VH-VL binders against B box and SPRY domain-containing protein (Bspry). Designs and how they scored, part 2

Target 1, 197 residues: B box and SPRY domain-containing protein (Bspry), of Mus musculus (Mouse) (q80yw5r259to455)
Amino acid sequence: SPLLTQLWAASVLGSLSGVEEVLIDERTVSPLLHLSEDRRTLTFIAKKSKVCSDEPERFDHWPNALAATAFQTGLHAWIVNVKHSCAYKVGVASDQLPRKGSGNDCRLGHNAFSWVFSRYDQEFCFSHNGYHEPLPLLRCPAQLGMLLDLQAGELVFYEPASGTVLHIHRASFPQVLFPVFAVADQLISIVRGPLAT

## First folded at step 13 (VH-VL; from f4 with heavy chain F103Y)

Design i2
Fold by ESMFold2, fold request of step 17:
Structure i2 (fold): chain C 197 residues (1-197), chain A 121 residues (1-121), chain B 108 residues (1-108)
Amino acid sequence: as target 1 above (197 residues)
Amino acid sequence: QMQLVESGGGVVQPGRSLRLSCAASGFTFSDYYMHWVRQAPGKGLEWVAYISYSGSNKYYADSVKGRFTITRDNSKNTLNLQMNSLRAEDTAVYYCARDLYDYWSGAFDIWGQGTMVTVSS
Amino acid sequence: SYVLTQPPSVSVAPGQTARITCGGNNIGSKYVHWYQQKPGQAPVLVVYDDSDRPSWIPERFSGSNSGNTATLTISRGEAGDEADYYCQVWDRSSYHVVFGGGTKLTVL
């Protein structure tokens, strides 16, 4: 039920000591993005950068990036500061997500390899495999929390400040998932976890 | 194989209403932002409106804002344009077009054949 | 609102290179797309993102964009290239799509 789901999410969040260290893999960063020195901030450049090296793992068309951290088992949590952007996607992707081309196979939420919370101006969706489920948010979140339970097959999007659950997706996930990001306005930043040095 | 087919054009008097439809086939319609673009006889292309995946975002050219409503039905793979309070200046061929991108850069890779709307006494 | 300007017409001799310009304030910061339209037909995308081509468009069609001018270049012009050509951008500040006024290419 909805009440039991909310109580479960609150219990899981209350038992977490903090969020994991998640850093962006610079090899994957689209030429439409600038990655900060600390590997936590993606800034949209609006046109492709000439200074990015050509890597096999680099997205070359869509403004995407992957984290370096892979998740295979257990519970994982991370937070993204989204207060400065009106156009972004955050979530998880399989290691099989293609990198090259303008097709939907590289476009987050439009393929079987990616599961994302998205914002485009006034439109908030959860997107996977070409299905875009509208999310009726009362206000724009400043931060988005992700909680991934690979054993239960659940991906939770929540607002850290209030503890409000924004969406829960239940699925049989691939064995290996990475945090994934896209930015098409200003910037987003991964919030530093308490385990970071 | 990928196609857009407009329908619903015709001759109407000023102040009346008309509804255009665009049927999509050969691609996953719900994955794309969709646009209406018009062209008056002997004139250039003029963008009219676009709509996001779910319809939560709708944007209009100033010339039609408040009079036209863009909608979509993803279950039927259709794009629609409700045109109210029609004026002579709305006389044009109306095209539906698929946006290759979404929010950050529009490029129209698939166009319909167009449907003619004539607003005349 | 953002404005794109194009010359009303361009003429070239057969086999010569045609250049069609699209002017706009700081257009080099935007992606420019180009469409070909033959009489009685719908527009066809020939160049997008300044310089990319759909796979069915011959490499004779190319594009560039810097400063205040984007240019569509058609090498080895043919009678079959006679058409109207439109440039187009998406304006992030207004969320509007903007077309240029169009350029009629004539191959004499």
Scores: ipSAE 0.348, ipTM 0.757, lowest interface PAE 4.2, mean pLDDT 88
Fold by ESMFold2, fold request of step 17:
Structure i2 (fold): chain C 197 residues (1-197), chain A 121 residues (1-121), chain B 108 residues (1-108)
Amino acid sequence: as target 1 above (197 residues)
Amino acid sequence: QMQLVESGGGVVQPGRSLRLSCAASGFTFSDYYMHWVRQAPGKGLEWVAYISYSGSNKYYADSVKGRFTITRDNSKNTLNLQMNSLRAEDTAVYYCARDLYDYWSGAFDIWGQGTMVTVSS
Amino acid sequence: SYVLTQPPSVSVAPGQTARITCGGNNIGSKYVHWYQQKPGQAPVLVVYDDSDRPSWIPERFSGSNSGNTATLTISRGEAGDEADYYCQVWDRSSYHVVFGGGTKLTVL
């Protein structure tokens, strides 16, 4: 139920006990990004890497990357450290998200396959399918928490330090979702879950 | 198909104001950063200003900062440039242009045909 | 205040290769975009991200960028290529867009 999902979300928002181990899928990483050795940090290079291997799954124009783990059922939570970036997108995308080209089909939030919280300097939005909802945040968050309830069809963005809910999106999500990221300034890092080995 | 059409140019005395408009069609206007670029007669291109999706982030060339204001109305698919305290040096053709990228690159894939602003006594 | 420098003019014989340079301090660390402008017309993007082309631009147009110099190369120059050409970057530190002064290409 939506009420049970909201109560569970409140329980997990203030702790790391429900935070999953999320790692970036190197095969998807745009040549505009460098992926750290531990697969958690994406750094914007500003200019495409010439040594990046060609992969069918690699984004080739937009500075995007996907996580390796797919979500198909249940409740999922993960946190991204965004303290060092003034330009990023974080959220979820379906496995149908195209990888190649300069069009909107690969541009996070501008297609039916991606749902993202975005920041560009002082402009914050939630975006899906070309619809951009401005979010009037009073300050720039240092960390962004995501909570996905596939049963209830809810995606929650929150600030872990304060427990503040920044946005809730309700939808019928597709069967398979991946955490998705874009970086256009400095870096973002996935926060390691408490049960990581 | 995709088009940008500028309007509002004309002849004006120094110290006066003009408001330029740019009407967009054939693409989702609210998805793109937009720019103004000008070209004085017989001279090269000079970037003037750009504006983010919602209009909350605005950036200006030093030559116009404090005198010009870029705005947009996404419900009407229009980009605007309010030009106050005009000087002879502002005489130019003014183009609006669409940014192919977000935030970081500034490559202009669609341009209007321009509107002429003449600042003369 | 990042500066781009272009030669004011370049001449090439028909059928030969034209090269138009764009100089800037460490320009090789930036993406360079190139525009063609014919008299009385708006600029047209011909190369972006140093070396990529819009799909409607012939393969004869190419670009390179390293060190302090970016170059627009037009193979098999034609009379229809006569125009002014501008290089352009976005400067991350100032959030400003910068154009070069322009180069007039003449095909003789």
Scores: ipSAE 0.351, ipTM 0.751, lowest interface PAE 3.7, mean pLDDT 88
Fold by OpenDDE, fold request of step 17:
Structure i2 (fold): chain C 197 residues (1-197), chain A 121 residues (1-121), chain B 108 residues (1-108)
Amino acid sequence: as target 1 above (197 residues)
Amino acid sequence: QMQLVESGGGVVQPGRSLRLSCAASGFTFSDYYMHWVRQAPGKGLEWVAYISYSGSNKYYADSVKGRFTITRDNSKNTLNLQMNSLRAEDTAVYYCARDLYDYWSGAFDIWGQGTMVTVSS
Amino acid sequence: SYVLTQPPSVSVAPGQTARITCGGNNIGSKYVHWYQQKPGQAPVLVVYDDSDRPSWIPERFSGSNSGNTATLTISRGEAGDEADYYCQVWDRSSYHVVFGGGTKLTVL
């Protein structure tokens, strides 16, 4: 796999080329989340904020947020710093992911429209369509890298520092995917492309 | 349609062990955190333990920690509670319950009817 | 450990509004859930996330939470509402679930 080769190279060189600048769409940010001004850091709020604007794109129940820019073709890579959170989900979601509601249809990894790496304290899983595949991680990742090859239909989760592949998911992805995020403990931050290791 | 059914309750002497089971049906069992909650006769609800999707996370009340073990078998839609070193104060109806959440709020929308555990000499 | 405090009992006349309180240190920063339990039955979720209601629960049941007190409100109380009511939270510090002591509601 070209992706695996690239991961190997990244582990050897300590860098990954082609890391994209991903920003959060502020309109989608759940009332359970605070978005930083630079649109890269999501901080969990224990209680839903009452100051959130009523946007049709905004998640209203689950602590979700969507990236501003969709992926449609090609190879995409982004990195999320998750060092400070013991409860998060990162991955991709289709534009069919509903925004409003408390049901599983809006809950990342619990529907057919999202593919996420999930951490819940000491439990690590790949979650999709209500199935949670446990991942036997040796240690907690400080950062998570995502590689998405839409043409090959491959989503790879890896640890940037070591280049270790944590999980590979193969599927026929929809034409349009967004980086998606959820956090239910402290914060996660998207690593800037130029600063990515 | 969605249902939880507890079993395994009975009368045991102090120091003995007992294993409870909870059979889930009508929903995707593996997609939910599961809890045990107990209620002593004439007393209030007391949370006992809960377990994550894959079982990697297990949490216990201080009153049962070190004595009770919560497990699950998603292939069989079963939740279990191994109770060791039972004490008189463990006497209660034991409920299994489904959690609407995982690491956020914790609300139980489905309960079993409970199984009675009596610990007496 | 986190503690929830409920009054042991509350009494209301039929048609009146019952209010059951649940006290906890800064409970307003937590989501509170409420359960109804009738004699010989399992608990039933009646209010969750402070004020949300399951679809099978009548609109007479409502909840609020602020400061150090959460409140379950049952409007137009009827005999069928007689039960024990428990508040419940999930404590982030301990990762534990915590129940209140329960309140017996009598409608007379």
Scores: ipSAE 0.878, ipTM 0.934, lowest interface PAE 0.6, mean pLDDT 94
Fold by OpenDDE, look of step 13:
Structure i2 (fold): chain C 197 residues (1-197), chain A 121 residues (1-121), chain B 108 residues (1-108)
Amino acid sequence: as target 1 above (197 residues)
Amino acid sequence: QMQLVESGGGVVQPGRSLRLSCAASGFTFSDYYMHWVRQAPGKGLEWVAYISYSGSNKYYADSVKGRFTITRDNSKNTLNLQMNSLRAEDTAVYYCARDLYDYWSGAFDIWGQGTMVTVSS
Amino acid sequence: SYVLTQPPSVSVAPGQTARITCGGNNIGSKYVHWYQQKPGQAPVLVVYDDSDRPSWIPERFSGSNSGNTATLTISRGEAGDEADYYCQVWDRSSYHVVFGGGTKLTVL
């Protein structure tokens, strides 16, 4: 697998080259979340914010948020710092993912439009379309890396520190995917990509 | 059409074991955290345990911890409660309930009709 | 452990508004859910997330939550509303579910 090769190469070289700058689309941020000014940190709010603006793009129930930039072709990589949260979902979602409502159609991993690595306390799962595959992790990852190869149809979750592949999902992904996030405890932060030259 | 049906209740002596089951239908069972809640005769509701959708996380009330085990079989749409070392104070109607949430709010929108467990000498 | 406190009983005349309180330390920072239970029946969710209502529950049922008190309000009380009502929260610190002691509502 090209992804595996690249992952090993990255691990061996200790290089984060190729990690993309991913920013959260503030318009999508749930009222259960606070977005940092730099658009990288999502903090869970125990009660829905009353000051949340009403955009059609905004999730209104689940603690979800989408990245501002869609992936359409090629190989993509990003990293999320999850060390502070015991409840989060990270992965990708199609532009078909509904934003409004309390149903499972908007709940990450519980619909056909999202593919996510999920943590809830000591439970780790890959979730898609209501199926939750348990991942027997030996320890909680402090950071979670995602590799997405749209051409190959592969989504890889790995631990950047060790280079350990946590899960590989193969599917015919839709043409447009967004990094997607959910947090229901403390905060998660997107790791900054390399400076553009 | 969404339904939960408990079974396995009965009369047992203290120290004995009993296994309760809850059959789910009408919804995707694996999408939801599931709970057991009990109610002693003439008393209020008492939360017993709940389990994550994969079954990896289990949580128990202090009153049953170490004695009860919650499990689920998503392939069979079944929730179970193994009750060991039963006590008189475990006498109650036991309900299974579906949670609208996971690690967020915890509200139970679907309940079974309950199964009665009586622990007596 | 987190504790929820409800009055043991509340009485209301038909057509009047019943209010059932649920007290808890900083309960306003939690989402509160309410259940109705009639004799011999399973509990029924009537209000969730403080003030949201299942579609099958009449608009007469409403909820609020602030400070140390959550309140279930039943407007235009009917004989059919006579039941036990329980408040409930999920305690994030312990990962436990907590019920109140229940309130018996009598419609006189």
Scores: ipSAE 0.846, ipTM 0.921, lowest interface PAE 0.6, mean pLDDT 94

Design i2
Fold by OpenDDE, fold request of step 17:
Structure i2 (fold): chain C 197 residues (1-197), chain A 121 residues (1-121), chain B 108 residues (1-108)
Amino acid sequence: as target 1 above (197 residues)
Amino acid sequence: QMQLVESGGGVVQPGRSLRLSCAASGFTFSDYYMHWVRQAPGKGLEWVAYISYSGSNKYYADSVKGRFTITRDNSKNTLNLQMNSLRAEDTAVYYCARDLYDYWSGAFDIWGQGTMVTVSS
Amino acid sequence: SYVLTQPPSVSVAPGQTARITCGGNNIGSKYVHWYQQKPGQAPVLVVYDDSDRPSWIPERFSGSNSGNTATLTISRGEAGDEADYYCQVWDRSSYHVVFGGGTKLTVL
């Protein structure tokens, strides 16, 4: 029941102390992305940058980036502004996610190491391990909220403005997860914690 | 091995309809955008249409828009192309192809052998 | 609509380097892919993302892209390289796939 799902989400969200400050790890940022100085905005670059430094942690093919801080226990919540992008992925990835390569093992949602909400133009889906579950959204969300309960093994995607739950994924997550991002159109921006509450 | 096999081609009169099918095997079909590309006899490659993972996104070349419909059935690993109001200029070998990408780029690494469609009076 | 322009034909001697160009307005801002097609066969991807090569394609095949021209380079040309070659891009403004007109490569 959609109503039950919304009530559940409201209950869980109400128990949270607040939205966390999530910053991007500049070392992981793909050469297809530009990271803002405040480490919150990822802008897609149509061609790979040639000035990108070579770190082992850096994604070298897909337009991916990881948050600087991993989640290991407890409840976590963050929000991403996606109103300007028609192509993005947001969610979580384990520390087992490879960084180097053009294969699906490094492509968010196409491997066992990532769980993402994906938008491609008018298609919305939850993607994990190469399976893409379509999400029948009535409208394009301007913002996406993520709620991660590592103990319960639940990842919730919701629209902050309406409180509408878009998708709930239940799984046995690994001990270490990172907020993960991909953008292939315009930009996405992590909302500051105090402004998201 | 990964492969695509087209079927449904044949000879048809102008104004008639034809339905092409592409059977995928050897890979997770639902994990890829799929395309139709055609080639008229002695001519170059012409992109026709492509479809997203779930089928929510469909895009068509201007030359076929309004007449052709691309669909997919992931449970059957099949890609389809419904061709209505066929014209002589639609005569071509029709290929289905797998896309390595979804949005920011598109490259086709797997192709079928094609099926011939002839539209003639 | 976005347009890609290729020369209709290129000819090289065996052992020499063939260069096939693909022209497009600011094509350097796009990723270009190349396909080889031999008579009676389906196209085969030989270069993607300007310069990346599938593992099953010989290193003799390489690509570059800058400004208004992308180039497929085939070093040490062999008779077996005779084929039609097509460049291709995805256009983000129209969401369409665009092929060049194709180039027939002859190894004399």
Scores: ipSAE 0.889, ipTM 0.938, lowest interface PAE 0.5, mean pLDDT 94
Fold by ESMFold2, fold request of step 17:
Structure i2 (fold): chain C 197 residues (1-197), chain A 121 residues (1-121), chain B 108 residues (1-108)
Amino acid sequence: as target 1 above (197 residues)
Amino acid sequence: QMQLVESGGGVVQPGRSLRLSCAASGFTFSDYYMHWVRQAPGKGLEWVAYISYSGSNKYYADSVKGRFTITRDNSKNTLNLQMNSLRAEDTAVYYCARDLYDYWSGAFDIWGQGTMVTVSS
Amino acid sequence: SYVLTQPPSVSVAPGQTARITCGGNNIGSKYVHWYQQKPGQAPVLVVYDDSDRPSWIPERFSGSNSGNTATLTISRGEAGDEADYYCQVWDRSSYHVVFGGGTKLTVL
C-alpha cells in the first residue's frame, strides 16, 4: 500500500533526518534578528534589539543563529525558504563556533567552524575557512535544500523545485554539527519537511 | 600590520584615463567588501564605489557611474579603479577602504594613506 | 539621494565636552559611523553602529542616534582631538554610502 510505504518512509526519515526537528535555538539568536514564535523564521531587524537577553550562547555581532538539534551521524535533510531575502547564509557549523566578537571566528564561512551557502544580491558562494567558491547559478532559488551525509562526509545544496544540485562539498566533518543561519535582508524560514513529498 | 597601499595617482588632462591600484596585506583580502572613497582638496569625504568579495556586485556613486569601473584580483590581493573620461571635479585624494561588514552596515575600519589624482589642462 | 547634514565647525574649551551632530531624515533607523581625520592623514574610525568603539579608541568618544539626529560626543576635549569629523551611513535603498559634509572641531 502506498500509504503504508509513505508512513514507513516518514518514520525512517524522521529517525535518520533532522528535517522535522530543525528549529532555531532561541538562546543563540543574534540581537540583529527576530525569531518567530514557531522558531522557524528569522527576520533581520537592521539594528540590535535591546530586548534580547544576554546569553553565553548568543551571537552578539554577526546576524547568526544556530538550530537546537545537533547532527552526529547519519543522513539529514532540511529545506530553507529564502525567496524573501537577497542576503543570507545557510549551512552547518561545529559546536565550537565562537559566539562573541566582530572577528572572522564568528563570521560564517570565514573560519574552520562553518560551512555555508551564501547569497549577497546576485553573488552566490559556498564558503568555508575563508575560501569562497563562486556558484554560477542561472537564477535566484526560492528554496534551498540541504542534505548532510556524515558517514560519506558530504554536504549537498540543491533546489527542491527543480531537483538541481547547486553544490556538493566533501570533507571530514567534526563530530558535532548544527544547522546554521545568517540573515542580512528581510527573512528566511525553515520549511517543515521536504516540499517534493 | 593590516595595510592598504594605493598607487597610480598623478596629473592627467581632462578626458583622459587613469588606473588606480590598492595593495592589501596583513589580512585575508578575499574576505572583505572593498571601497574607494575620495576627497577633493579642502573638501569632505565622498564615497566612490564598492565591490563584493568575488567582484560580482559593483556599486557606484552617481557622480562617477558610467565612467569609473571598480575591479579586484583576489589572487594578487589588489583592488583597482579604472577612471575614464576624467573631469576637473575628479581631482582628489583617492582612498582604498575595507568594510568591517559584509552587506548591511558599511563601516570602514582600515584605510590606505591615499593617492592624489589631479585633472588639469 | 539621502543627505547627511553636519555643522561646518564646533569649538570647545579644553576639558569640556564637544558634541558634533549629524542630521538626516529618520537617521535613527540607520547605523551611523564616525571618522576622525587629522590634517594630511587618512580618516580613522572612532565610532561605528551608532555607539560602538574600536578597542583602540578612548572611551571619551561616544555616540548616540535617535529620530533625525546622530551625535558624536567627545568628553574632556583636548588639543589632540582637533580634527575634521565625518558621519556616515549606508543607504539600504540605493546601496550607496553617504558621508556628511564634515565638522571641524577646534579646541582652544
Scores: ipSAE 0.364, ipTM 0.742, lowest interface PAE 3.8, mean pLDDT 87

## First folded at step 17 (VH-VL; from f4 with heavy chain Y50W)

Design m1
Fold by ESMFold2, look of step 20:
Structure m1 (fold): chain C 197 residues (1-197), chain A 121 residues (1-121), chain B 108 residues (1-108)
Amino acid sequence: as target 1 above (197 residues)
Amino acid sequence: QMQLVESGGGVVQPGRSLRLSCAASGFTFSDYYMHWVRQAPGKGLEWVAWISYSGSNKYYADSVKGRFTITRDNSKNTLNLQMNSLRAEDTAVYYCARDLYDFWSGAFDIWGQGTMVTVSS
Amino acid sequence: SYVLTQPPSVSVAPGQTARITCGGNNIGSKYVHWYQQKPGQAPVLVVYDDSDRPSWIPERFSGSNSGNTATLTISRGEAGDEADYYCQVWDRSSYHVVFGGGTKLTVL
């Protein structure tokens, strides 16, 4: 039930020791994106940048990027500030996600290698392998939390301020997963763990 | 073998309604944003409307807003255009088109053959 | 509302290079796509994202975009290139699609 799912997510969130430091791997960043110096902010560029080096790991068509650290076991959580973007995808991808080309094999959510929460203006979806599940959100979240429980085989999307679970996906995930991002409007930022304000 | 086939065109009087359909085959229809584009006889291309792949986002050219409604049925691989309060200026060949991209580029890589709508008294 | 301006016609001798322009305010900040349309046929995409080509389109077709002008270039013009050509952009401020008025290319 929705209530049982929400109580489970709140319990798991309460048991976390902290939100992980996730940094974007600059060598994966699409030429459609600018990466900030602290490697946390992806900004959508109107035009592809010629100054990006040709890396085997770089996405060359879709506005994607991967985090530097892969997950293989355990519980992981990270938060993305999405307040300023009406067009983005966030989630996880396997190391087998192709990097080159304009086809669906590199398009997040349209292949077997990526699992993403997406927003395009008023449309929110969870997408994997070409299956697009509409998510009927009443309001646009300002932050999106991701919780990956590799033992349970669960990927949870939640709103950090309220602890509200937005979606749970259950699967047998591949051996290596990376946080993955796409931006097609303005910017998104990975949130640093809190210490003092 | 990717294909879009429009149907439902015809001759109608001003003020009447017409419903166009577009059947998709050879690709996963639910993966793509879809558009209607029209072309008056001897004139250029004019964008009419687009719809996101779930149907949650819909946008219309100013000339048709409030009169036309774009919809889709992903279970039947069909795109539709309900055209109400038709005017002589709506006379055109109507094309459906597949968007190569999501919400940020709008390049049309697959087009149907078009269906003719004539609005005359 | 955003406007794209194309010349109504362009003529080129066979074997020569044709250039078709598409004018727009700050069009260099937008991706420009180009379509070829022959009489009685649907348009076909020949260039997208300013300068990229679908794999089935010959390398003779190329594009550029900077400032207020995008250009479709057709090298070694052939009779088979005679068609109407349209430029098109996505306008991010309105979420609308805008086409140019079209250019008739004549090869003779």
Scores: ipSAE 0.416, ipTM 0.773, lowest interface PAE 3.5, mean pLDDT 88
Fold by OpenDDE, look of step 20:
Structure m1 (fold): chain C 197 residues (1-197), chain A 121 residues (1-121), chain B 108 residues (1-108)
Amino acid sequence: as target 1 above (197 residues)
Amino acid sequence: QMQLVESGGGVVQPGRSLRLSCAASGFTFSDYYMHWVRQAPGKGLEWVAWISYSGSNKYYADSVKGRFTITRDNSKNTLNLQMNSLRAEDTAVYYCARDLYDFWSGAFDIWGQGTMVTVSS
Amino acid sequence: SYVLTQPPSVSVAPGQTARITCGGNNIGSKYVHWYQQKPGQAPVLVVYDDSDRPSWIPERFSGSNSGNTATLTISRGEAGDEADYYCQVWDRSSYHVVFGGGTKLTVL
């Protein structure tokens, strides 16, 4: 949308002033992940941790984690530093996303409840509901920016450093969406935004 | 029922080419990484190649790299293996297999019954 | 390249417990998967992620992995368990899949 394009331009050219603070919900963090104390960095663990508590919100199989705060209305923007990881997924998921199990129902991008940008080595894709669209990126982004317009039904992935739009997805999103993350190599880190009011 | 069915095997001379195909049914083919694994007569299992769900990422065993090409057509639920410059040591039963995972692990929960490839003069 | 080492053969009496080992450098840091293959048949996954078991595999099959050795354990061995067994890992350094050499299990 024109509004989203303008927001993108403003966010890219106007530094990080429009970037939101996003923190990970520690209760959702998979046993394959370690969460930093500041709740911004997810580190992949090669073997599942045996010390994870068993909350109903916790992913128990896939290396997933959800943000603590949901988006319900308006425009949202956040950035993830992915320069250290060759295997990750970032995007949004609805509150209907199942947490328990090894099936595709809780595998990001393989169900109707998640929309993610994925990297695995040199492969980049946008994934939703089992559809995996290859993205022919010329280089690996060090950071990924997400712009979400719930009203317009648009999700934009862009590279903050260059301002390059990597992918635009349009859909009728549910009312409640969470930033969602997966990592299966090294770590990813949410870029710090201004304090939320 | 979930099933993989290989085809295309046969007898060929060294230096020739052969194309194997694997037909998937009973599951959403595009949601899974796929593999080729071969087994020479009386020998063990040898991994050959894997392909990502989109087909954009591929890796090969050193023994076949540069000669074999793995591809997939998700619209037809098919996995393929183009084998060029075949050698006697390529003689084996070739299996296609479904990977349970992506990213961090590979375990093969579904296998085809295999197709025999014989390379001989 | 990463290498997995299995004994070529293991023998057990009916009703006894068979243990098949799979050795690899720091294999305990990797997930190990096990396959059963009977003559003239395709391999069948019997244990994955060290110790998880497909629902169609009997509870007699179990797995463990620590240090440099993974082990497939088959309790109450029966004639139907005679087969070749292969361990397998995914090597993240090369992105390759690696199989062990296989172990022939005989139930005497």
Scores: ipSAE 0.810, ipTM 0.913, lowest interface PAE 0.7, mean pLDDT 93

